# VHH binders against tRNA(Ile)-lysidine synthase (tilS), part 27

Target 1, 344 residues: tRNA(Ile)-lysidine synthase (tilS), of Thermosynechococcus vestitus (q8dih2)
Amino acid sequence: MWGIHHARLHTTLKTQQWLPLGSRILIALSGGQDSVCLTRLLLDLQPHWQWSLVAVHCDHRWRADSTANANFVQQLAQKWHLPCEVVSAPDLPKTEAAARSWRYQVFESVAKALDCTHVVTAHTQSDRAESLLLHLLRGTSPDGLATLLPSRSLGAIQLVRPLLGMTRAQTAAFCQAYGLPIWQDETNHNLEYRRNRLRLELIPYLQQHFNPNVEEALAQTAELLASDRAYFEAEVERLAPTVLREHPPALDRLRLREFPLALQRRLIQCFLRQHLKRGLNFRVIEAVRALMTTGNGSQTASLPGGQHLRVCGRWIELVRPMPPPPAPVPPDPGERSPPPSPLY
Short names: E, the ipSAE of ESMFold2; O, the ipSAE of OpenDDE; V2, 0.75 times the mean of E and O plus 0.25 times the DockQ between their complexes.

## First folded at step 9 (VHH; framework vhh_h_nbbcii10_fgla)

Design Z1 (at its last read DockQ between E and O 0.75; V2 from the best seeds 0.00; counts 0 for: pae E 2.3 > 2, framework grips)
Fold by ESMFold2, look of step 9:
Structure Z1 (fold): chain B 344 residues (1-344), chain A 130 residues (1-130)
Amino acid sequence: as target 1 above (344 residues)
Amino acid sequence: QVQLVESGGGLVQPGGSLRLSCAASGFTFSTSGSYALGWFRQAPGQGLEAVAAISSSGGSTYYADSVKGRFTISRDNSKNTLYLQMNSLRAEDTAVYYCAAKYGSLDYGWGSEPWYYDYWGQGTLVTVSS
């Protein structure tokens, strides 16, 4: 039963402890090759880890075949003696953002109901490479290139991606070698979607003409960027109490001057995220950073919500718009004057 | 970065010989004498099969019944390298061969179970055919 991918995953889990001994684990099971591969691997490892395993299938109800997909998943789980919950979407907006948000809400809700401490998804090394390329082509910060972390918090549970060491080709070969049934999604070949174009055209071209191991190379770059991101996030957390003031909200610009540019920007970003609902971008961060060296009373332009930042001595303070003045209180009935003429 | 890299695989006719090597980097076999080493193989559509193992000192060697008398495991701690000499090869020896390392002594039963090993190589393909 154990092949090399079982052995490799087992040693990774021993080293990283992403799924500790005895954990109750919720498996996101779409029925696709990666999720079927993940589920089989965890079932085969289960006796050595004493896990409690349960699957969840999120039925978006967007396609005519979504009921058949859910039936496929339920039959597979029953064959494998794996408890499986199927959750159908309400009428969601048909966007990837809405679907993803709903899926993660389902993960949290089902995990809470079943006392699961972890949820696992079947994201692969290939997914990580594709995500890095998509974000790079869109133009994003280095933090945005640190995609698909192996483990992260999702509310009160941990989201784990155990297959980041396997490519999509390897999960396909695994399913074929073990005779595992998979559900094939017809949209996987639709080239109107940019991610499918990466999978079907760009990645194969790079593999053939540049680097046969390009998926691994790109995924390693994402991992290196993730470790850099973690370092900066820890430094900002450590430094924020010395630079950020809560009441009233302000930045200590003399203290900020002591730090390298990267930390200045990240501390300003941290402050702004605490106080702005939207409109945070590079230009705003740089406008605030410019106030480090300006005179008293210097300020930014108005931000969304009518707020701005202004220099007050050593502080760069957040200035909120004044609320509109309250309406005049009507006089007591015994002091009421006649109303003015309503027409003019 | 701890790594095991196999080499020496290839196509060979029945009755032929190959010698596999496994080079270690990121740790040394000779530090405190702390690592036992083994070879596993996986034929297409099959699970991992333990082939041979060698103790941390090199003083004890173990072989699967299917390869006894034909295969010889050895280690050269000064080169951080594990070897498998394969003679009298048969079609059923066709598989991807993996090098594995385990901290400490071989467990009772010479460590034939894959879950006892801590490090795994990338694999090297051996094909035995006319």
Scores: ipSAE 0.524, ipTM 0.852, lowest interface PAE 2.3, mean pLDDT 86
Fold by OpenDDE, fold request of step 22:
Structure Z1 (fold): chain B 344 residues (1-344), chain A 130 residues (1-130)
Amino acid sequence: as target 1 above (344 residues)
Amino acid sequence: QVQLVESGGGLVQPGGSLRLSCAASGFTFSTSGSYALGWFRQAPGQGLEAVAAISSSGGSTYYADSVKGRFTISRDNSKNTLYLQMNSLRAEDTAVYYCAAKYGSLDYGWGSEPWYYDYWGQGTLVTVSS
């Protein structure tokens, strides 16, 4: 039986068309509250949307209870007549970043293997707010604040986050209301994790003293920033061919001057990303921007990889370090004349 | 962005009356437009139940059998507000009441199914208790 959350999700999906009718969808099922909520909602909507649903569980093997968690998920999936794949992690660095990267690789791989066109994760509005806040506190670009897009490409598949309109409190209430079993992650209470501190201390403080709807407010801000980012990305894509030269690599500084500051920076960034693997930062971008108005022959400091940019007329050219001259071929050690045969 | 904001809920005794309001923004109530408006409710442990619906022209109103003769759905286009007058309230009317809106006409029945609607409010709690 549909509740308000079913109806809202259905409406969202209908409007956005994130999960088309008849699609084969891979569900990331951790066993936690949000993933269980998502799975149940999708199963309940399945008769209307005619999806083919499959679940995947990523076992990171970091926790002592990881096997038990996997078993829990398998049992739940079985109970719900949901096919489920369990993938165990290789030896990975014990970092959140590594775990995340691995999970997404698994999603892509499993989706491909099972002919899924979509993967869904149970990120919530709360997660979006937390991510934005975390990034803000660390210092980031506007693009860095546009976290957790509702939909994005993951290789050949589409990653969708259907629960971004629901708070963690709402998913909790949903699970409780429908009597859904939830795996409790003991690490969720560990305050050593910054995210947990945000969840357990900072956000509640903000809710109490500043804005009771802070999660929604932050999530909305993230959404707005995402739309702005998308616009700028599209503009950069459109304009890049008019300003960027590929052979030899260069920027048209006269054309670049005609653009707003934001586009200048983004176009420069786009150019540099094509040629620099690492070390792109605000200072480098500004150094390149400064070349737009400097005299001929002006150049940046050495960039990572030994490259620099130099003004050559209308162009800001990427100059690569000349390969070191071939080491002088050591003189052919002259034919050591065989020692004269002893005159026995 | 379309927003529906319900108000008017609260605690009432059996036999009492309440009037719910749904203020819409980003969604215009016009006589020339094609849309439908409705009220749903969800009681604890139960699913969404259609309560009432009204066509864009206002010429057609629909009610669940459980509320027929007791509830009245209406709208004020000048205020862009949907109303639900609830009379002779009963304990079984206890629920969160949601306002819903749809673009286009009700093509199927009187819109008793939640999947016909495009927008939902946050809801207002109505508690009928002695």
Scores: ipSAE 0.844, ipTM 0.963, lowest interface PAE 0.5, mean pLDDT 92
ESMFold2 (binder alone), look of step 9: mean pLDDT 80; pTM 0.821
OpenDDE, look of step 9: ipSAE 0.823; ipTM 0.954
ESMFold2, fold request of step 22: ipSAE 0.518, 0.453, 0.470; ipTM 0.852, 0.829, 0.838
ESMFold2 (binder alone), fold request of step 22: mean pLDDT 79, 79, 79; pTM 0.821, 0.822, 0.819
OpenDDE, fold request of step 22: ipSAE 0.842, 0.840; ipTM 0.962, 0.961
ESMFold2, last read: ipSAE 0.485, 0.463, 0.518; ipTM 0.839, 0.832, 0.852
ESMFold2 (binder alone), last read: mean pLDDT 79, 79, 80; pTM 0.819, 0.822, 0.825
OpenDDE, last read: ipSAE 0.841, 0.841, 0.841; ipTM 0.961, 0.961, 0.962

Design Z2 (at its last look DockQ between E and O 0.88; V2 from the best seeds 0.00; counts 0 for: pae E 3.1 > 2, framework grips)
Fold by OpenDDE, look of step 9:
Structure Z2 (fold): chain B 344 residues (1-344), chain A 130 residues (1-130)
Amino acid sequence: as target 1 above (344 residues)
Amino acid sequence: QVQLVESGGGLVQPGGSLRLSCAASGFTFSTSGSYALGWFRQAPGQGLEAVAAISSSGGSTYYADSVKGRFTISRDNSKNTLYLQMNSLRAEDTAVYYCAAKYGSLDYTEGWTPWYYDYWGQGTLVTVSS
């Protein structure tokens, strides 16, 4: 039965072309509310879009009910005539980050194996708001607040999040209205997880005392920031060749000075990311910016990896630590001069 | 960005009347306009149902059989607003009513399918109860 959410999703997909006609699509199906909602919507739209759909379930093996969850998903997929792959995790660190990384690796590998060009996840507007809030609370750049893009590359495949326009409440209502079975994850109530704390405590508090539409507001902010990020990324890409020298690595400080502060920082960041693997932060960027107006020979403190930047005329040059001088070759034990022949 | 905002929903007694409005932004209603407009509704546990549609020029209107003679779709180009006058309301008319816009001409066949519409409002609830 076609409903308003079908119509809205169809319109979105038609406009954005995230999932082209006839595409082979891998659906991340956890068995939870959002993933079940997404799967049903896509199946209902499938006759129109002529997609080839396949599901993948990632069993993290963290929970005692993980096997039961996997079985639930398999049964659901079978009921819906949806091919489904179940992938069990190896021994992973019990961190959300590790789990996330592994899942995306699985998505990419399974998509490749099944000739899928797209992977879809059931991230919602609520998820986007939560992610933004988490990133904000830990401290991040504006780019870091542009959370959960509607579409991004995942290796050779395209990751798409079709439900970013739906709230968790809407997905719940959808599942209820259509009588869809949902796996209840017991861990969703565990407050040890920061995300659950946001969902169960902080967001409700904000809704009650500050803004009843806080989720929507945050999600919209994330969207706006995403658009700004995209613009700046394009500008940096366009301008980087004009201010970045590769051989030897350097920045044109005279040209940099002509740019707005935001672009200066981003161009410096772009340069540093090419040469520094870790330790890029606000202080480092500002240290480099300070070199734009300092005298010749001025340099930054040692950067991660033992590198520093030095002013050399028009250029801010990256100076790499000199390899330690070769260990002094032990003096060749001098040829013992034969003892002077006794003068006879 | 195109936006459709419905209003006018509420509780009404059987036999009563209600007028829904849909304020459109991001495009203009004109006789030369390229947008057909429609009303859809979704009752609890039911699918999306086409109620009424009006052509881009406003010269042609279409109604579902269930609402013929009771409902009137109209548009005011000066206000960029779509209307649905609902008379002789029945319990069966209880639903969330959605305004929708479609690029181009209203085909009689296509006008009844939500698939062809390009923009949707958030909806307004109409409850007919005694």
Scores: ipSAE 0.754, ipTM 0.929, lowest interface PAE 0.6, mean pLDDT 91
Fold by ESMFold2, look of step 9:
Structure Z2 (fold): chain B 344 residues (1-344), chain A 130 residues (1-130)
Amino acid sequence: as target 1 above (344 residues)
Amino acid sequence: QVQLVESGGGLVQPGGSLRLSCAASGFTFSTSGSYALGWFRQAPGQGLEAVAAISSSGGSTYYADSVKGRFTISRDNSKNTLYLQMNSLRAEDTAVYYCAAKYGSLDYTEGWTPWYYDYWGQGTLVTVSS
C-alpha cells in the first residue's frame, strides 16, 4: 500500500538516480524508527525498481541490550523475507567515532561479499539539521556545514541517504500508521548527550518560537553549502598544478594573487593538507595568505611539528626543522662480515 | 523550483461542499510540455487513493467510483491552477488531499497510478464531521 512518502521518494529517485534500476542494495537496519521506515519504503518500491535488497545489522555484542536488538532485527527481516546479515563487533569501541568507523568498515566488507553496489542509511532531514547546528556551534568552515550528503562514495560503493526529505516526526508517523514494530533505544532520551539535548530541547524551542519549519530550513542550507563545496573542490583540482610546487613544497604567491579571496584560501588549504599532518585551521590559512604581501624572508610562526612558511621571492616555501644529527656510527663493516679485529 | 500548493481544505459538515485549489509555480501546465493533473487523498491508516484526474487539454476526466457524481475536477491553464469541487461530502471523504502533475498524455492507468506522477503538492486536510 503506497502512501505519499512512497510517491515522493519514488519521484526523487527517478530524478536523482541515486539507486538505479536493478541495483543491489545493502540496507543499514538498526531496528530504530528511521531504519525500519526506510526498509519498508524500499521493500514497497522494490517491484518498480527491480532492486536486490539485503540488510545488515551491526551488533555491539557486549551490551545485554545489543543481543535483544539483534534478535528484534532478525525477526523483522525474516517476517519481511529480507535477507539479513548480523555482524558483531570484535572489540568494544572506545569512542562513538570508533564505533561509527567500525560500522562503515562493516558496510564496505559486507557489500563486497554480497556484491552490493550501494549502501543506504536512514539519516533524515532532522538528522541533517541537527548535524549542521552541531558543526555551527563548534565553529567550522562552510564545507564543514555541508553535512550528510544524499549520496557519496564509500570506498568502492555508494552511500545513499534516501530519507533526507523526511523529518523524524514523519518517519514516526509512518511507522505508527503502518503498524511497524520499532526498537526503542533508551539512550535516545538521555540529555547528557549533546545531540540529544539539541534534538529534545533546542530544536523544539526553535520550532515553537522562531520557525516551525526550521529543520527543513537548516537542511536546505546544508544542501546549498554542499553544492558550493563541490564547485570549489573542482576548481581547486583544476588550478592546483599551476599554483603549487612539489619540490621543494611551495606556493606561487604571485599566481595566487590573481585569484579571488575564496580561491586563495582554498588553494592554500589544499597545499597545507598535503604537507601538514595536523594543526590546519582558519588562522593558519590566514597567516600563510598574509605572506602574499610581505617582503622576502617574512615567515609564519612555528606550526605543529616545528614547520613554518617563509617568503622566498615569488614563492611561499615550507620550511621544516633540521633533523637532529645522527649518533656517531662506527665504520661500516660492508656487505660481508668482516674478520674480527682488535680495534672493532 | 517546481512547487504545487494546495489550498481550500478545512472542516465541513456532512452533506456540505468544499473547493480545493492547487497553484503551480516554477513551471506551467500547458507551456512546458503538457501536464495531466490529478487529485489523490490519504486517510489515516490508508494508502494513497486516486480521486480524480484531468487530461492536459481538459477534455478527459476520470473519477473514483466513490466520488463520481459528487466531485468535479477542473483546470484553468491561464491561472496555472487545478481545482476540485467537492459536493455532498461524507465522513469517509476525510483525508489529506494532494494534487499531482504528470508529464505527457493521460490514459486511465497512467493518470490513476501514483508512480507515474512527476510532482506532488504538500497536501491540504479535509475533515468532514458534525
Scores: ipSAE 0.399, ipTM 0.809, lowest interface PAE 3.1, mean pLDDT 86
ESMFold2 (binder alone), look of step 9: mean pLDDT 81; pTM 0.830

Design Z3 (at its last look DockQ between E and O 0.91; V2 from the best seeds 0.00; counts 0 for: pae E 2.4 > 2, framework grips)
Fold by OpenDDE, look of step 9:
Structure Z3 (fold): chain B 344 residues (1-344), chain A 130 residues (1-130)
Amino acid sequence: as target 1 above (344 residues)
Amino acid sequence: QVQLVESGGGLVQPGGSLRLSCAASGFTFSTSGSYALGWFRQAPGQGLEAVAAISSSGGSTYYADSVKGRFTISRDNSKNTLYLQMNSLRAEDTAVYYCAAKYGSLDYESGFYPWEYDYWGQGTLVTVSS
């Protein structure tokens, strides 16, 4: 049965070409509301797009009902004549971050093994809003607020989020309307998880007292920020070769001064990311910016890794810590000159 | 960006009349263009059903058998608005009504398939109840 959500998704896919005709697609199927919705939509659209569809279920093994969930997914997949892989987690830290990382590794690995070019996840507009809010609350750059892109690379495969135009309420209504079975994750009510606190407490509060359309507003903001990010990334890519020297590593401070503040910061960040693995923050960027107008020989404080930046004429140079001087070679125990023979 | 915004939905008694409007933006109605406009509806628990379609020239109109003689699709190019006049409404007409647009010509077959359309409105609810 073709509904409005089918039509909208189909139109979106036609316009964006995220999932090309005849593609082999791996579906991340958790058994939850959103993933079931996505899976059904894709199956219904499959005759039009001629996709090869396969599902993967990630069993984290940290929940008591994880096995039951996996079985549910397998039964659902079988009912829908959808090939399904179940991957069980090794002993992972019980953190959301670790679980997320592992899942994406599984997606990439399974996609590769099954010759899938695309992986699809069931992130919704609601998820996008939540992610933006979480990132905002923890503090982030504007780029960090551009959460959950519709499409991104995951190694050699393309990760796509086809439901970013649907709210969680819409996916719920869809599942109900089509009588789709949904696995209820008991952890979704656990307030120990920040995301659940957002879903169950903060967002409803915001809807009630500030903006009933707050989810949509936040998601739209994320989209706009994503567009801006893409523009700046392209500009940085274009301009970086004109400002960044590789040998020796340096920044052209005269050229850098000609750019708007936003580009200065991004170009400096680009440079530092090439040489610093960690510790890049606003203070460091500003310290480097300050060197644009300081005298020759001026330098930053020590950066992570023991490096610092120094002004050398037109250039802000990256100075690496000199290897410790070789340990002084212990003085060769001087040949004890034999005691002078007693003159007879 | 093309946007379609439906209005005019509401509660009506059986035998009553209602006029739906679809205001289009980012898309200009022209008789020289190659496009089609349509109305679809989705009742609770049902799929999308084509209701009516009109060609870019306005010279061709198509109606679902269930609404023939009762519904009239029209457009006002000056207002860039599509209309659906619904007369003699029945309980079975209860649905969310969607305005849709497609590039290309309208033929009898393609006009009734939702996958042929490129743009969709948010919908307006029509409830026919006593």
Scores: ipSAE 0.812, ipTM 0.951, lowest interface PAE 0.5, mean pLDDT 92
Fold by ESMFold2, look of step 9:
Structure Z3 (fold): chain B 344 residues (1-344), chain A 130 residues (1-130)
Amino acid sequence: as target 1 above (344 residues)
Amino acid sequence: QVQLVESGGGLVQPGGSLRLSCAASGFTFSTSGSYALGWFRQAPGQGLEAVAAISSSGGSTYYADSVKGRFTISRDNSKNTLYLQMNSLRAEDTAVYYCAAKYGSLDYESGFYPWEYDYWGQGTLVTVSS
């Protein structure tokens, strides 16, 4: 039976076409309230969209109850006549980032095996607001604040987040109203995790004292920043060939002066990402930008790997460290040694 | 930005009356396209139920059997507003009421299926209780 959230999601999917008619869709089903809500919504919409739906549950084995969680998910999927794949981690992940990376590798592998074109995750509007705040507190760039896109590529498939229009409170209310069983993860209440403190303490404080709709406001800011990011990425792609030289790597500082500050920084960033393995930060970008107006021979400090940027006329050139001289080759009795094999 | 905003809900005794309104912003019900309008409701633990629908001109109206004779749908294009006059209210009318708009013509089937609608309001609560 359709409620208001079915109607709203259906309308969004008609307009955005994130999950086209007839798609084969892999649902990431953790058993938590958001994933159960997502799964129920997609099952209820399925007759109007002709989707083929399959679930995947990733068992990280981080908790003693992970087998019980997987059993819960399998029983739920069976009850809903939803095919469900359970994949266990071969090793305990060392970090949350490693666990996330493993999950996404599983999504790609299972989707390929089952010919799925899309994978869906249950990230909510609340998750987007939380991610924006966490990144803002870290001091990331505007691109880093454009969190949790509604749709993006994941290898050969599309990753879609259909619940970005619903808050966590709304998914909870949905599950309660429809009598849906959910798996409660005890980690969700542990205040030692920064995201949990933000969710349980900071967001409620902001809702009570500043803006009752703060989750929506923050998520809308993330969406606006995503569209700005897309605009600048397209502009940089168009302009880069006129400013960046590949061989040898350099920036055209006379051409660069013609652009507004925002584009200067983004073009320099684009160049540095192509040629530096690490050490890219705002300070480096500004040091390179300062070379636009300095005299010949001016240069930056040494960067990791021994590289630096130096003005040579019109160009700001990347200078790499000179390789160490080859070791002397001792003479053989009566025979010249062949040259050493290339190092790489 | 397209929005539909309902108002006029509240607590009322059985047999009483309320008038709901739905103000549109970001589009005009008749100027940029032909929009049919409807009222839906959702009671706790229930799905969306169509209540009433009205054609773009206002010339055709449709009502659920459960509200026929008690509720009147109307529209005022000069105020860009949809109305629902609810008389002789009963306990079973308790629900959140949603305003909705769809592009195109209206018949009984298309006016009463929620998947036919393109815009939805935030909802207004009506409670009918002694």
Scores: ipSAE 0.515, ipTM 0.849, lowest interface PAE 2.4, mean pLDDT 87
ESMFold2 (binder alone), look of step 9: mean pLDDT 82; pTM 0.840

